# VH-VL binders against Transcription termination factor MTEF1, chloroplastic (MTERF1), part 21

Target 1, 262 residues: Transcription termination factor MTEF1, chloroplastic (MTERF1), of Arabidopsis thaliana (Mouse-ear cress) (q84x53)
Amino acid sequence: AGETSDTGILFREKLIYLQDLNVDPHKALRVNPSLRSAPISSVVSVETLLSSTGLSRPAVGRILDMFPDLLTSDPESEILPVLRFLSNEISISEQDIPKSISRCPRLLISSVDYQLRPALTFLKTLGFVGRDTITSRNTVLLVSNVERTLIPKIEYLEEGLGFTREEVAKMVVRSPALLTYSVDNNLVPKVEFFIEEMRGDVKELKRFPQYFSFSLERKIKPRHRLLKEHGILMPLSEMLKVSDGQFNHWLLELRLRSAERR

## First folded at step 5 (VH-VL)

Design X75 (from L11 with heavy chain R98K Y101F L102M K107R; framework fv_libivirumab)
Fold by ESMFold2-Fast, scan of step 5:
Structure X75 (fold): chain C 262 residues (1-262), chain A 124 residues (1-124), chain B 112 residues (1-112)
Amino acid sequence: as target 1 above (262 residues)
Amino acid sequence: QVQLVESGGGVVRPGRSLRLSCAASGFTFSSYGINWVRQAPGKGLEWVAIISYDGSNKYYRDSVKGRFTISRDDSKNTLYLQMNSLRTEDTAVYYCAKHPFMWSGYRTYGMDVWGLGTTVTVSS
Amino acid sequence: DIVMTQSPLSLSVTPGEPASISCRSSQSLLHSNGYNYLDWYLQKPGHSPQLLIYLGSNRASGVPDRFSGSGSGTEYTLKISRVEAEDVGVYYCMQALQTPFTFGQGTKLEIK
């Protein structure tokens, strides 16, 4: 008696199950201590729900390894509402649900009522409607806190650059990744370089908001230095959209034409 | 308690119609897809039809396609199977069966809750 | 349609001895997502079917650990490590990879 009720055996079985999914058991237990006492059936229920969406077993394992709190989530009350929100309110097709989750696993730990739906409502006020509606490609915007994260970025673009709310809305709809960038670590350094070193007109940033998607250290600064060295001025789109090879060839051609006149 | 209860079975002659019901309780009915599975006397299990949680996807075995219609009424927590043009080979105990989570319209697994069944006899 | 074939069709076991039931599918049940869409069900005499194993190897809630499922692709096995009197009934494998979902013929387990 009591042989099959050994708590140590059940715990070991749980660890083996996690390892089979390629989930780090020690990290999972450290991040989610309630996993220690949770029945293995709870973990299996979560895996079952996620796999039912079409996610591969390795993909499910990666998600659970990234967010161990999911391992003890109630599937019906905590996970299923997110899947239903993506299908019914965002109108993501059944086949694209796995893609949406794989691109943004954080969706699964986000409250529909307190995070996802408020974010969607806010994004709609900015112009994410119709042809520019939220899709599987930009669901990452839904996991950002409206008051703490999204609004401060909008306000920075308004106040820091002297843009109207309408102008900022058009910029972020055209380049949604802007809402994912850090103000202090991404936007501010790129704006300061553009204004102070490049002597740029902020109106150009409204026409080419994709400026903020390029690396300051690996692309913006190096290309500007080359253009400045040769006394060349060009639009941001021409400067940044081309490959390194195309940029170098173009610069070589301009230098050759300049040399031919002298 | 989580349960499914079938009703509506009976004895009918070939060519007639019958409507089966499956009443759900103890779980959020609107969140799950439900199957109909039948078993002829002394024979094995035979899958009949499935309906997705939102009613948008319905699939049938070939022998009942065009004759049977699966539907649901979430306001009543009830699943239905409308059986038309009944044949003697439709004689069976009919079970409704839920699975843990049905999200895919094309695949399923793990029917975890079954009703007690309702008997349909089609006699000539 | 995917055809499911079980063997043996009947099995008599002394209590405490192991039992094995095989299930073969006419095509692979392994989906590109890495899961094998094969379930095992038990129907005890006079009772509704009950889920034992889903997706090839996962035990359903409340199912004793003496039950295990294994296999992949077209060959699957249900094992009972120590058969008990309460295990009497008909065992069915079922594929749910594609409609129509299909069951095996059933394997009747009896106690000697």
Scores: ipSAE 0.039, ipTM 0.569, lowest interface PAE 7.4, mean pLDDT 87

Design X76 (framework fv_bermekimab)
Fold by ESMFold2-Fast, scan of step 5:
Structure X76 (fold): chain C 262 residues (1-262), chain A 124 residues (1-124), chain B 107 residues (1-107)
Amino acid sequence: as target 1 above (262 residues)
Amino acid sequence: QVQLVESGGGVVQPGRSLRLSCTASGFTFSSYGVHWVRQAPGKGLEWVAAISYDGSNKYYAESVKGRFTISRDNSKNILFLQMDSLRLEDTAVYYCARHPYLWSGYKTYGMDVWGQGTLVTFSS
Amino acid sequence: DIQMTQSPSSVSASVGDRVTITCRASQGISSYLAWYQQKPGKAPKLLIYAASSLQSGVPSRFSGSGSGSDFTLTISSLQPEDFATYYCQQANSFPLTFGGGTKVEHK
């Protein structure tokens, strides 16, 4: 009874704090029930640590909204080890830590010992070393489980397409996004279209692994249809690298030349 | 230099236990799967066991299943083979060997670095 | 288990000879086969991986061929340092299995 109004005031303070950060308080409390009893000083400590890295307040708020469990995390034992891993083991400069986190907020909820370090070790084995080392732009690769997620993708490219392990390693180093794509929902449909409709040789996919980064429905199929309609053949890289405007301009120019010669 | 060095072999009595070790140096041990391969005196090579780079997958030859246990300590760069219920047919030189790339790299890349071996024999 | 059969078990050869060793798998193993060289008292050394790929640092006189169930290791012109025992090894499935070995001896 005597404590009811003080406890209510503290809870209201938490709601106001979350709203000020643009964190949805109802979602946060639903996802992280321990937030109800957590002191506001603990929540402030997390925000303070993340801000100290150079993250803007809106960026911190977006991260905390995405991962409300961070609101009750111990900064020193749960968050700081990730920041030190990025700095010490990946050698990302202190200035680029905020960029790394903004590009992949899931790093902050990933175990260094059970996820990040094993993934880094695996990626180094594939050839992500030296000039191709992991940087702030491709830390997303570190948050995928090696045995359950990464290895099956490598095995599909090796066993499903008849590529050697060395060839697959070179492909993923040249196009790291390959390791983020679903085998069943991305890789298989694109391979089937390439072989069956485009009548392509799979060896071209080793030379241009960026093929898998283009939308099947919005780019690959429409552009192939247009080229086929006009009897035009071109390499995958020339077909897909250019913007829609550049492709349409080029196609129009070729059509005009064809019409003028007739 | 890239190398693997086995130790722990010796003369043992049937039914006893031995633990073999293989120490790695000159490379990132945690990036490689590793195998134990044995060779009885005057005989050919026989694969014994394998462990993935992170220790999550382990495989054994039928002749050693339930008696031998493979493990690794990546913080110390050491591979182990715990050999229980030893039999006379376990007499052999035991080699450790690595394979590069991925856990499944054993399929494509073979075992590219081998230790010098450690001998396990029995007293009569 | 996949059985690996090597032939011959031994071959007598002179320096400069072409030596051919064959390996047969009891079932299809695609190209998942490696070849190793072992000298007396020494550990095996990888020569060929993925049936036909030459390991770095191995002389070009060594070559591998085959796929599926039948494989061949060839030494185009035998050198004094090539007198050794050679083993094939399948890596298609566990347990991994080795051939019985082929001893290349002086005539």
Scores: ipSAE 0.000, ipTM 0.390, lowest interface PAE 19.1, mean pLDDT 85

Design X77 (framework fv_bermekimab)
Fold by ESMFold2-Fast, scan of step 5:
Structure X77 (fold): chain C 262 residues (1-262), chain A 124 residues (1-124), chain B 107 residues (1-107)
Amino acid sequence: as target 1 above (262 residues)
Amino acid sequence: QVQLVESGGGVVQPGRSLRLSCTASGFTFSRYGVHWVRQAPGKGLEWVAAISYDGSNKYYAESVKGRFTISRDNSKNILFLQMDSLRLEDTAVYYCARHPYLWSGYKTYGMDVWGQGTLVTFSS
Amino acid sequence: DIQMTQSPSSVSASVGDRVTITCRASQGISNWLAWYQQKPGKAPKLLIYAASSLQSGVPSRFSGSGSGSDFTLTISSLQPEDFATYYCQQYKSYPLTFGGGTKVEHK
């Protein structure tokens, strides 16, 4: 009898299905108005495809709640190209696809042709090849816009620290998370503290780019303050890589050794 | 009981048309991509065509492109293959097979359910 | 198109033998490969998917290995019901392609 109508009953069935997935129906409808008229089979097809990757039902629900536009996406033209890009062009194993998506759900709403592949090409020019190739652990780099996000960070490290593009590329390959950090809110404050308060040599940042992965307020400043208070100098890696317990133990031992010499 | 049943095969003259059907039962047909695979007498398997779960995407082997049309009716759980401009080299047993979503070479499962086949042959 | 080359085209074996069938893709297909068994007059039956995953209900004597371009199907101890033709099939890209088949027959 013709087209399926968007009646109250059919709409209610969609709401129940979303609630069963722990997807907020009100947020979903607000973000994705097309959901109101989309058949329930559309939502089911998306959920089924995502579940087929090995993602648990709760994980699928969280992703769909986070990105309601996926609820009306065509699995074949909008979602599958991403999954095939991860398995074919990145060469992520089938067992690691769920991990890749869980670590970076934004992959599923990113265009392969306009975002993911251009980002991969750019990252390869920086040295993400061979043993340092993109893996399931760092696919988050693929969802950043090259021109608006990635290049400005590279330029800040070049111009702000006086490094060459080759030196910056080596830093980024060694510490890929650098490309995920905010220049204004993360990189600049940590650089300023290192140069002005720690009186550090910027060459040490080249040797230990992981410096930028540590909390300025919870790790860098407190540990520097304690070392300065006791007249102790140590490399950034020794200062920052250890747990709070290990650092406090080492500091205590150094202080005791100093006291015993008097 | 999950089942696929082909029908519509028979004896045909070269240049004529024939429509094959494949009826699904025991599973939610609309959640699966489906394929047509053929096998000439005494020869190997040859993939012919595929259609996505919702009918929006269709794929064809080069040998049948422009002559064969795959379609489906999810409300009736039926897959079709419209075969136009038939040639002697189209002589084969035609199987339909389900694949969990056509485009998911990504899914763990291959073509796990097949019909028994329907024979297409030609009169002298 | 991805070409699938299967070898040997036939193998003569006895019950209890270890049988190995190989399949080579003309380009890298990762693990997007399935193996099928076909007996005379019957539809194919799925044995292995994703190169190495055993289909539910298939005996453990069947195993698949390989990745990239080279793949192997192994039957560790051939049983009377295993005399059949075996096909590999890539599903990385369209058009889907099958190997030429390997007939496992009695010596």
Scores: ipSAE 0.000, ipTM 0.385, lowest interface PAE 17.9, mean pLDDT 85

Design X78 (framework fv_bermekimab)
Fold by ESMFold2-Fast, scan of step 5:
Structure X78 (fold): chain C 262 residues (1-262), chain A 124 residues (1-124), chain B 107 residues (1-107)
Amino acid sequence: as target 1 above (262 residues)
Amino acid sequence: QVQLVESGGGVVQPGRSLRLSCTASGFTFSSYGVHWVRQAPGKGLEWVAAIWYDGSNKYYAESVKGRFTISRDNSKNILFLQMDSLRLEDTAVYYCARHPYLWSGYKTYGMDVWGQGTLVTFSS
Amino acid sequence: DIQMTQSPSSVSASVGDRVTITCRASQDISRYLAWYQQKPGKAPKLLIYYASSLQSGVPSRFSGSGSGSDFTLTISSLQPEDFATYYCQQAHSFPYTFGGGTKVEHK
């Protein structure tokens, strides 16, 4: 309790509130120094708005712990526009709003006018319309900067692999995760391994763009080395889509057939 | 029908205690903050206390701080006001009122549903 | 505490009159202000929230304006059912505070 003019008492009240939400108060204050002077009503209004969407109290706490800047955000001018964008422009049902936020909490700290709407417009030009429209499952694409993140990935696939914009668009719509992968840390190493070690035809990457979703060290390289060791050629989809047990079984069967051919 | 009903008012002696209740029906009580607002006979409205939707935070007017305790039971859709060390100045009709803490936050919306009030008065 | 001052404390009016009630906050409360109507023996009813947003079911003759520290409630053409006491209330910070009320009475 205490007087509203006593900032020490109000500060301690904020710490207790944050702890009840399982938000680390010291991390929050380090990341968002304005919390020291912000009224507790700021934290309450944000938590209340997020809870009103159907998010559980622990889920709200995890989001606020991850993005402490939200604790001093104005709900009406900074958070509500994101929720309305998801409901009105993406057409996500109110029941699925909590799922969308839980899958991509970064939506809540993203500007509708400067990030989300421009990204949606760009994605529509690539073919994310109709049956392939953005849903609660792939809202992560909306938080990527068009100029700095999305376009360079498209350009790498066009120029680096010799694909047309139309071909790249089809790949991306078929495998949206491509837009979330690092060019330098993910795409380039996998392309280089495919061309240089696997001696693959880049046209197969257009037919199976899911290639880029598989671990280079844990799946691609080990399975290629086993196939190479036994002189076996296999389509990427057959090579990568099966479990380790299924792959080993198929490898054994192929080896047995090879041995039986006299 | 969305409704709030107060009970527990009556005639008390100075220095005694009284507990008021407010029962909610027709809406999801746990989604709303709730207030106690009082009105002395022939006088204006005076805000008394508020409790957030989950019961975690409570606020009081200076005139009742340390004497009154607000609480809620969301499983029973009921709001309480425990009034200790009652004074003649506490004579009033006590209203409970809900505040929609949805979407735009509690700052933008007003108290949209009120109970009929329960009278607290004192014997000489 | 934020002090809310209403003026006038009472006004005598006739049906069809334009009635204006003012409310002044002791500090900047942005637009976090609501207006309530109370008839004798009844609980208050919300008329306007966020300084100018009309509550569902409230007649369009009621309007609110203002921001910061100065606010106004206007009834464009007073009807018989509008004779009541009106209160402003700030929601900027706790403790919440009400204005002293303005009684709109028959001439």
Scores: ipSAE 0.000, ipTM 0.391, lowest interface PAE 15.8, mean pLDDT 85

Design X79 (framework fv_umesolerbart)
Fold by ESMFold2-Fast, scan of step 5:
Structure X79 (fold): chain C 262 residues (1-262), chain A 124 residues (1-124), chain B 107 residues (1-107)
Amino acid sequence: as target 1 above (262 residues)
Amino acid sequence: EVQLVESGGDLVQPGGSLRLSCAASGFTFSRYAMNWVRQAPGKGLEWVSFISYDSSTIYYADSVKGRFTISRDNAKKSLYLQMTSLRAEDTAVYYCARHPYLWSGYKTYGMDVWGQGTLVTVSS
Amino acid sequence: EIVMTQSPATLSVSPGERATLSCRASQSVSSYLAWYQQKPGQAPRRLIYDASNRATGIPARFSGSGSGTEFTLTISSLQSEDFAIYYCQQRSHWPLTFGGGTKVEIK
């Protein structure tokens, strides 16, 4: 009573509303069947709350298309606690909340009590405090399960590479993206290539943990091959940080200088 | 063009001190680890000391540990070896040698550029 | 410390012949081994690094092989300028150690 429930006509209006937001209605109904009987005012309330943070209508639509369960969420009990956590416990400025959400929409479907706050507490033990605190740029770390995802990565770096917990903590604080990479699909292949093919000292990985952010197939292997073929040495950071165009130009200049002297 | 030039070798009495220098030119000195290697007259090569490109890692041969100090000044492109409590067995030609350390670590490449050496004679 | 043993101490060979120099480590050094050439009155010159990689400017007649504890330097067709003393060096463990040298002289 006092609430509008779905009927044939209202159902069609919901489909039109979703299409206007660029939300796929078929996917939304498949993922969230409760959407069929939910009042349209529910969807409007969610859109209104997200828009009030500063998110554009297309950005809201993309988020809702990605996570259709949000379409029937209660704004006050399910969404607002996440926004308050970002503002009050992470201290993200009101202006940066839209950026935080756009960079990591999964924040909106993550439990504050069972996911976000436990992850924050764990990250603080690694050194994400003070100047290195979690910001709008690295909130993606908060949506990773501590026991199943974060701890195994720390353990790989400690036990697999012979680093202390303090050394690993310094690495991940310097390169937070390291905690987002797969051990088996990213870390292990890059470590093996560094040690076996590049003949690298694992201690250099503590000095430049950003090594793990570069593509093994598209950057690390091709650039190492070119440097080895020309007998050229450069710091790991210089080798990997520059664009392909800049690297090729630099390599050409060094080769030309060598040819002129010969 | 790429070169290392040692200086400071002299005749010193046992128990004396001497400072060797090595001037680098033609390359970015701060990108390379450096070594001191010595060779007694008519004998083979003996490694003396290692310093990483940033001075964070330093090693010495047991025969010189506690008596010799390796250091570098990257701004001046110079490597140094401060020798104290010199003994007759320290008599040798002292070479500075470049090691392409960087991310490749100390284990690979070997010493690719050597100076001409400077003679240290410890005798009364 | 890892002891590096070179054999023979002196190798007598005629110009144009193949020279084979051996270097043995007292424990595994993987492939972290370099070879140096030294002529009288001169500084050593790097020939080979990481067991088998020829250094820039070194003639193709020089080749290195081996891993673990057994290493070989080969000069496929010895020339007059190749008469010198050759040293191997392990770079796997501190302190860095050199072999005693092999003197290559005219037969």
Scores: ipSAE 0.000, ipTM 0.419, lowest interface PAE 17.6, mean pLDDT 87

Design X80 (framework fv_umesolerbart)
Fold by ESMFold2-Fast, scan of step 5:
Order: structure tokens, then C-alpha cells, then sequence
Structure X80 (fold): chain C 262 residues (1-262), chain A 124 residues (1-124), chain B 107 residues (1-107)
């Protein structure tokens, strides 16, 4: 009976510690049931390692709330290898490690041997080398499974648009965010609109793959409607890269040029 | 050498719960995605669920969404299917099947290794 | 979801004869299609993947062809051990889907 009471006290202490980190204990226990029996020293050691990288306590709490499986991870065998991979194989500077993790917390729950290193190797075959190498700004590409996620996106661009692997690789290197977009929810609707409504030449997508980074509903469609209403043809880069104010100024100037002088 | 062995199939009442297990041997379990596929008596194959090697990608058939939960324990080399709110229509032989994917693959694969199946009967 | 339709439902073939099984997808699946053989009382066995690649240990008499929406499994000289039900399966898009199966009977 006494030992049961002591165990209950230790469990309550753990819940208080999680709440102090702004981690939802009920969500954490639902996602990671092993947390119920794990010693509080496990949670403390994980927080200590993450904080040692330069992450603020609120940032650590948000990461642990997002990925409760980290609360019972062994810091030396499961977390430290990820940090060393970022430092040694990607060559991210020590001061940029916290930013890399904050931008992509999923790095911490990703296996170096079975996810991060294979993804890095694949990305290098696409041309992420030299000046286009993976940096702290695009580590999100490393957490996508090569066979199940990255290759199908490459294949969609190859088969759907009639591009060669070399052409697709150049597009992806120029616009790495392409590899983070959903085929069904992002790429397909934007391709459909470009071909069917804008009557665009798919070759322009090779020259401006950043097309896929713009909102279909908030930017692409509204700007196309304005250009269509005024009978104006404009390259995608001129259409999409500029602010609303700059676009409206360009539209006004082009309209003025089409007006009769008398 | 490479084997998958299912267990946990039983007779269960409608509305009940059951947990299926699949034990892997002869390969590095943590490198492979895994599927559950079922087959009702005298009927065809129906895909049920998928889990990636690291559990980061999980998918379900519409017929089981919200009722079934796929999970894995890479240290124990085991795949699980937690079934809740069972219906007569869930009566089937349940197979676990390996989805081979290469860390740098260029070709997608189907399911190359299958267990012998475990029978789940939902009946009063 | 992508619907897979197999034809015929049943095929009766004499030993040594060629058997041709069809599988159609309701939308393009590229080459992400596999064929499985299931003998009575046994688990399915993968025969073909990526539309045309024979799995290791599968006899040369089995061949797959097709891409997009139309696929074919051919058994060039049917043997007695080929009595089975054959299923096609797409793994192009979630959820994964199987065809209804073709039962191959030795005439």
C-alpha cells in the first residue's frame, strides 16, 4: 500500500513538471503511454539536453508538447545523434542548431540512419550540393521519407508535366519547397488552374517553379482574373513575385499604355 | 528466414475490442513499412492500414477510420492493430504484410512478405 | 478511392495454354501496381510489382505489362500449381486498393 502511495506521488510530481513546461499531460499520456511509468529524471534529462543547444524553455516545452514520445527518449542514443548529424554531416553551426530544431522539431523524432542520412543522400543526387547544399533553412526536406514521399513528388512532376528527371531536379533545387507540398492538395490544383484556366505553357513552370509557393486562392486566382479582365499577358514571375501595391501599379501602367490618347 | 507471424485473433462480441500482434524475424524490422490486410470468408483482399518504419506516416481504409489503430514497437520487432467498436463486417482473416522500401530507392514496391493470417470472428 | 476492376472473374484454361488476366484502374496509377497469387488455404504471394517486374523466385512464365489504367498478367504455359486466385493491387494513392480477383481453374 505505502509503495503504491509513493508511486502515485512521483506520478503527480511528473504531471506538475509537464504543466510547468506548458506540456498538456493528458495529451502526452494519450500519445505516449510509457510516460506513465517513466521516471521524472527521463523528462528532466531530455529537457536539459534540448536547453543545452540554446533553445528557450518555452520552445522546449512546445517541442515536447508536439512530440510527447521525446519525453521518454534516451538523450544519448536517440536525440544526441540527430544533433551531431546536423553539426557534423550538414555542417550547421552550433549557434544555428536551435533555429534548425525550432523550424523543424520533427528532426528530433527522425532516425539518423533510417531517415535523415538516406534523405540527405537522395537530395544530393538531385543537386543539393555546393552552393545549393542543405542548410539550417531547409532541413525540413530531411524529415520526408525518400521512397514514400520524395520520389512520388518527383515522379508526379516527371509524368504529369512531361519533364525529364534532370529538369525536375533543377526545378526542385531552385524551389526546394516543392518537395514539402502535397501532390493532391497543392500541386495538382495549381497545375490544373495553370493549364486549364490560365492556358499556360508548362515550360514556364520549369523556368519559374516558385509558382507552386504562392496561394492559389489568395494570389494566383485573383491576379489572373485582373489580368484576364484587362486582356494583359504577363510572365508568372512579374505576376506573382511582387507585392499587391507593386502589382496594382504595374496593372495601372499597362492599362494606361492601352488607353487612347484622345 | 524472413517471417511474419500474426496472433490475437479470437471470437469477439459486436461492439467489443481486440488487439492483433505481428512478430517479425529474419530482417531489420525498423527499416520497413508495414500493412494490415484482411480477407472476409470467401471474399477478396481488403487493405486495412499502413504504418511507416518510424510511425510518422499512418493511413487507414475508410471502413476502419476512428475504430482501428495501427502501431509498432521496433525494439520488440512487433506490429499491432488495436480494434475497437467491432462489427460483424470486420470478421476476416487479418494478414500483416511487409512493405519493402529502400532508404535511397527509385522504384516503389508492393507487399513482399506476408504472415499466415489470424482469424477474427465478430459474432454474438 | 481508386477502384480496381479485374476481368474475367473466372478463367478456365487447359494445362499448357496461355492465360491472360486483366486489371483496370478507375484513374491512372502509373506503374505502381502489383499482382498477387493466393492458393486455397494460403496467404497471398507477390508475383509482380511495378507493373512488370517479376518478384524473386517467380517462374519466367509469369509476366506483367501495362501502365496508367490498363494492366495485364500473362501466364504463358499454365501448370497445375497455377490453380489459384490472382489479385491486382495499386499502391499509387492512399487508400491502397485491390481488385476483386480472378479465379484461374484448370479445365
Amino acid sequence: as target 1 above (262 residues)
Amino acid sequence: EVQLVESGGDLVQPGGSLRLSCAASGFTFSNYGMNWVRQAPGKGLEWVSFISYDSSYIYYADSVKGRFTISRDNAKKSLYLQMTSLRAEDTAVYYCARHPYLWSGYKTYGMDVWGQGTLVTVSS
Amino acid sequence: EIVMTQSPATLSVSPGERATLSCRASQSVGRNLAWYQQKPGQAPRRLIYYASTRATGIPARFSGSGSGTEFTLTISSLQSEDFAIYYCQQYHKWPYTFGGGTKVEIK
Scores: ipSAE 0.000, ipTM 0.365, lowest interface PAE 22.2, mean pLDDT 85

Design X82 (framework fv_fezakinumab)
Fold by ESMFold2-Fast, scan of step 5:
Formats: C-alpha cells, structure tokens, sequence
Structure X82 (fold): chain C 262 residues (1-262), chain A 124 residues (1-124), chain B 111 residues (1-111)
C-alpha cells in the first residue's frame, strides 16, 4: 500500500479540483492522458497564471475544459510567452488580455515561435498594418497555420478566381473572416452557386467579399430563389444586407403591386 | 527603484478607527496588488487582506470582514487600510507588501517588496 | 492563530545545515497552492527569500533552497552564517478561507 495508497488519494483530490473548476474530469483524462500522472500543482499553476490576467474562475474553467492539454502545460515556458506576445508584439493592453483570450482561447495552445509570430508576419505582408492592424477582435487569424491554412486560401482566391495578389490582399483586409472559412466547405460551394445559379460576375466578389459571411442554405439560396421567381436582379450587397423582415416586407409589397396591375 | 513608504505611528483608544497609508513609487502602480499584513509585538505575521490597484477589488481575511476597508488612489499611487472598532489586541505593526498579481509579475507571486511598517498602538 | 504549522525554533552552528518545515492541509499546500518563504531580521520588515516553492530572488544566495511535497514544504539553509539569525515564515493560499495564510514562524538561532 504505502506510496500507492497516497497516489490514489492525490488522484481523487485532483478530480475534485477539476470538478470545482467545472472541468469534466473524464473528458480531460481522455483528451490529455498525461493528466493522470501530473501533480495537482501543475493544474494549480496554470489556473493561477490565467486568473492573474483578470480572467474569472468560471472563464478559466471553461478554457481548461475546452483545451485539457493546458492542464499539464508549463505556465512559464508555454503560456506566459503567449501573453507576452499579445502585450508586446500585438500591443494589446494588459487589461484587455483577458478579453483577447476569451474571444480566442486557442491562442493559449499556440506556439509563439512556430505559429503566432509567423502568422503575424504573413498577415502584415497582406496589409494588416496601421489602421488595419491585428487587434483583440481578430486574433483568431493568428492561430491558423500559414503554409497549410492561410496560403491555400490566398491561392484559391488568386489562382482559382483569377484575382491578383494585390486584389486578394484588399479583399482579405476588408473582410478578414475570409481567412477563417474552409475552401472546400465554404468558399467553393458559394462561388459555384454564384457563378452557376446566380450567373454572377466574379468581379463583384472582389467588391463585396462579405458575400462569403452569409449562409448559403439559409440566406443566399432562399433570397436568390425569390428574386429569380419575380425576375429581379440586384447587387449582392443590397440582396444580403437587408434583414429577413425587411426583405419579406419588400417582396410582399412587390407581389401586391404586381397583382393590382392585372 | 521600487519603494513603499508608509505613514507614521498611531496611538488610538479602543473603539476608534485608524487609517494607514502606503505610497508606491518606481513601478507601474496599477500592474500590482497590495497586501496588508500585521504583526503583533513578539508574534507572527497575520494576513489582513489585499487590494487590486487596477480594479479596486478587495479580499479580506475572515477575521477582519466588516471592520477593515482597503482603498487606493491611483493618481498619487497610494493604498490605504482603515481598521475600525479597534481593540487592544489590534496593537501591531501593519505592513503593506506588493503582490505581482497581474500576469506580468507571475514569476514572483510572493510578496516581493515590503514597506517598513506602521506601528498602531491601541490602549485605554 | 497560524494556519500553517512551523517549529517555533531551530538552531545550528556556523557552517552547519538546518531545515525548517511548514505543514499545511488539503485546503492549502495539499491542494497544490505554492509556498513562499520570508526572512525577517530583528527590527526589520520581512524579505522575500524563496518564491514558488523553490525559486530565489536576485541577491539571495544559493545556500537557501526550498522544496514542497504533499501537504508540506521545507526551507533548507546550508553553510549557516551569523547573519542568518532571524525569523522565517512560510506563506501559501487557503481555498476554504479564500485567503492568504502564514506559518507561525520559526526563530533560527546561530550558536
């Protein structure tokens, strides 16, 4: 028994600690098996660092539940460098660090040297400088791999649609969310619908890159079908920026006028 | 250089209140919290509470809840501890001590800089 | 009064090694909260000696070291010198009290 008995008690205390943080212990152990043998001081150290930024205990718990690998991270060598990067290289004020983390918890599991700094350098070449610099609201762009994720999206817009790098850079700076969308699951289906069904000119996509932020099934297709049914052509921005209520009211009035002229 | 300068000694009657000040210099005041710790003559250290300089949030030891108030004035980088309804057993040296609470001070987490202390004597 | 238990006194001769224990419970050291150590010379304010269980601030000689195991921590002083004669306090955090806690203090006498 001896040492084995003490190990069992310490493990149970670790489970209680995780439950107190509202972290699912069973999920955490499945995702992060090293947690089984890690000392409780490891978890406490991570919570202490994250709490010191100003994050509430429930917010810390939610982050740790979302990314259990953090529970065994070394705070000084793995987490603190991220916080320093946000403060020193992105220039996010210390009081806004908790908000930045809450908006993009994945920052905490991202390597500064192999992920965050390379992404920042790449984004600067696209025009995320000065007034369009990376802020606490778009740090999500920093957690995407440059070679495997960001460059293929740029190449799709450049080569697939016939746009120049300068034109793509302008689109991305105007609609940064473009860099977060899947090429195969988001960009391609929306482009195909625009070209094949809407008979649109791809040049319009350069003027209104926000097109890709709208749901294909719940907004783009239904509104296009209604416009086509009534023989109406309009710019993408006018078609998509209007609320569902306003669009339906407008269409109802148009139907009424059409009926009255018979 | 980092410095914490406390107010001078106080003599009070039982039932009175005392307010001790701690003026900070040589660092960014709002990046740290301040602990208050007391020590009765010939006895050990006892934690009273702490205040976050940026937010103004306070946390007090259970023993002092309801009769201690901690405040700060960021314009003059000064923290205050007011203890009311004084008893003779409140006679002690009261220290302010810097706590690197915000992540920028994570490495120290301990009370890394201390004031020289303020002697508060409560006698009838 | 003290939540963490320390021996009230320890003694050693110059050049000797001495250790000071700090015993907590499941709500503080046993819950994984870090231990810090302070040195208080007679008539002076406490000085941070060890932080985060085993780290030394700039200017603290390497003959001072800290360790933590289970519900306890210890401070080791090797090569004792006359100027080490002081009171030593451990400090941690207690989750059941939602506050910081100190040991009762240990008076080190250098014979």
Amino acid sequence: as target 1 above (262 residues)
Amino acid sequence: QVQLVQSGAEVKKPGASVKVSCKASGYTFTSYAMHWVRQAPGQGLEWVGWINYDSGKTFYAQKFRGRVTMTRDTSISTAYMELSRLRSDDTAVYYCARHPYLWSGYKTYGMDVWGRGTLVTVSS
Amino acid sequence: QAVLTQPPSVSGAPGQRVTISCTGSSSNIGAGYHVHWYQQLPGTAPKLLIYYNSNRPSGVPDRFSGSKSGTSASLAITGLQAEDEADYYCQSYDRSLSGYVFGGGTQLTVL
Scores: ipSAE 0.000, ipTM 0.406, lowest interface PAE 15.0, mean pLDDT 84

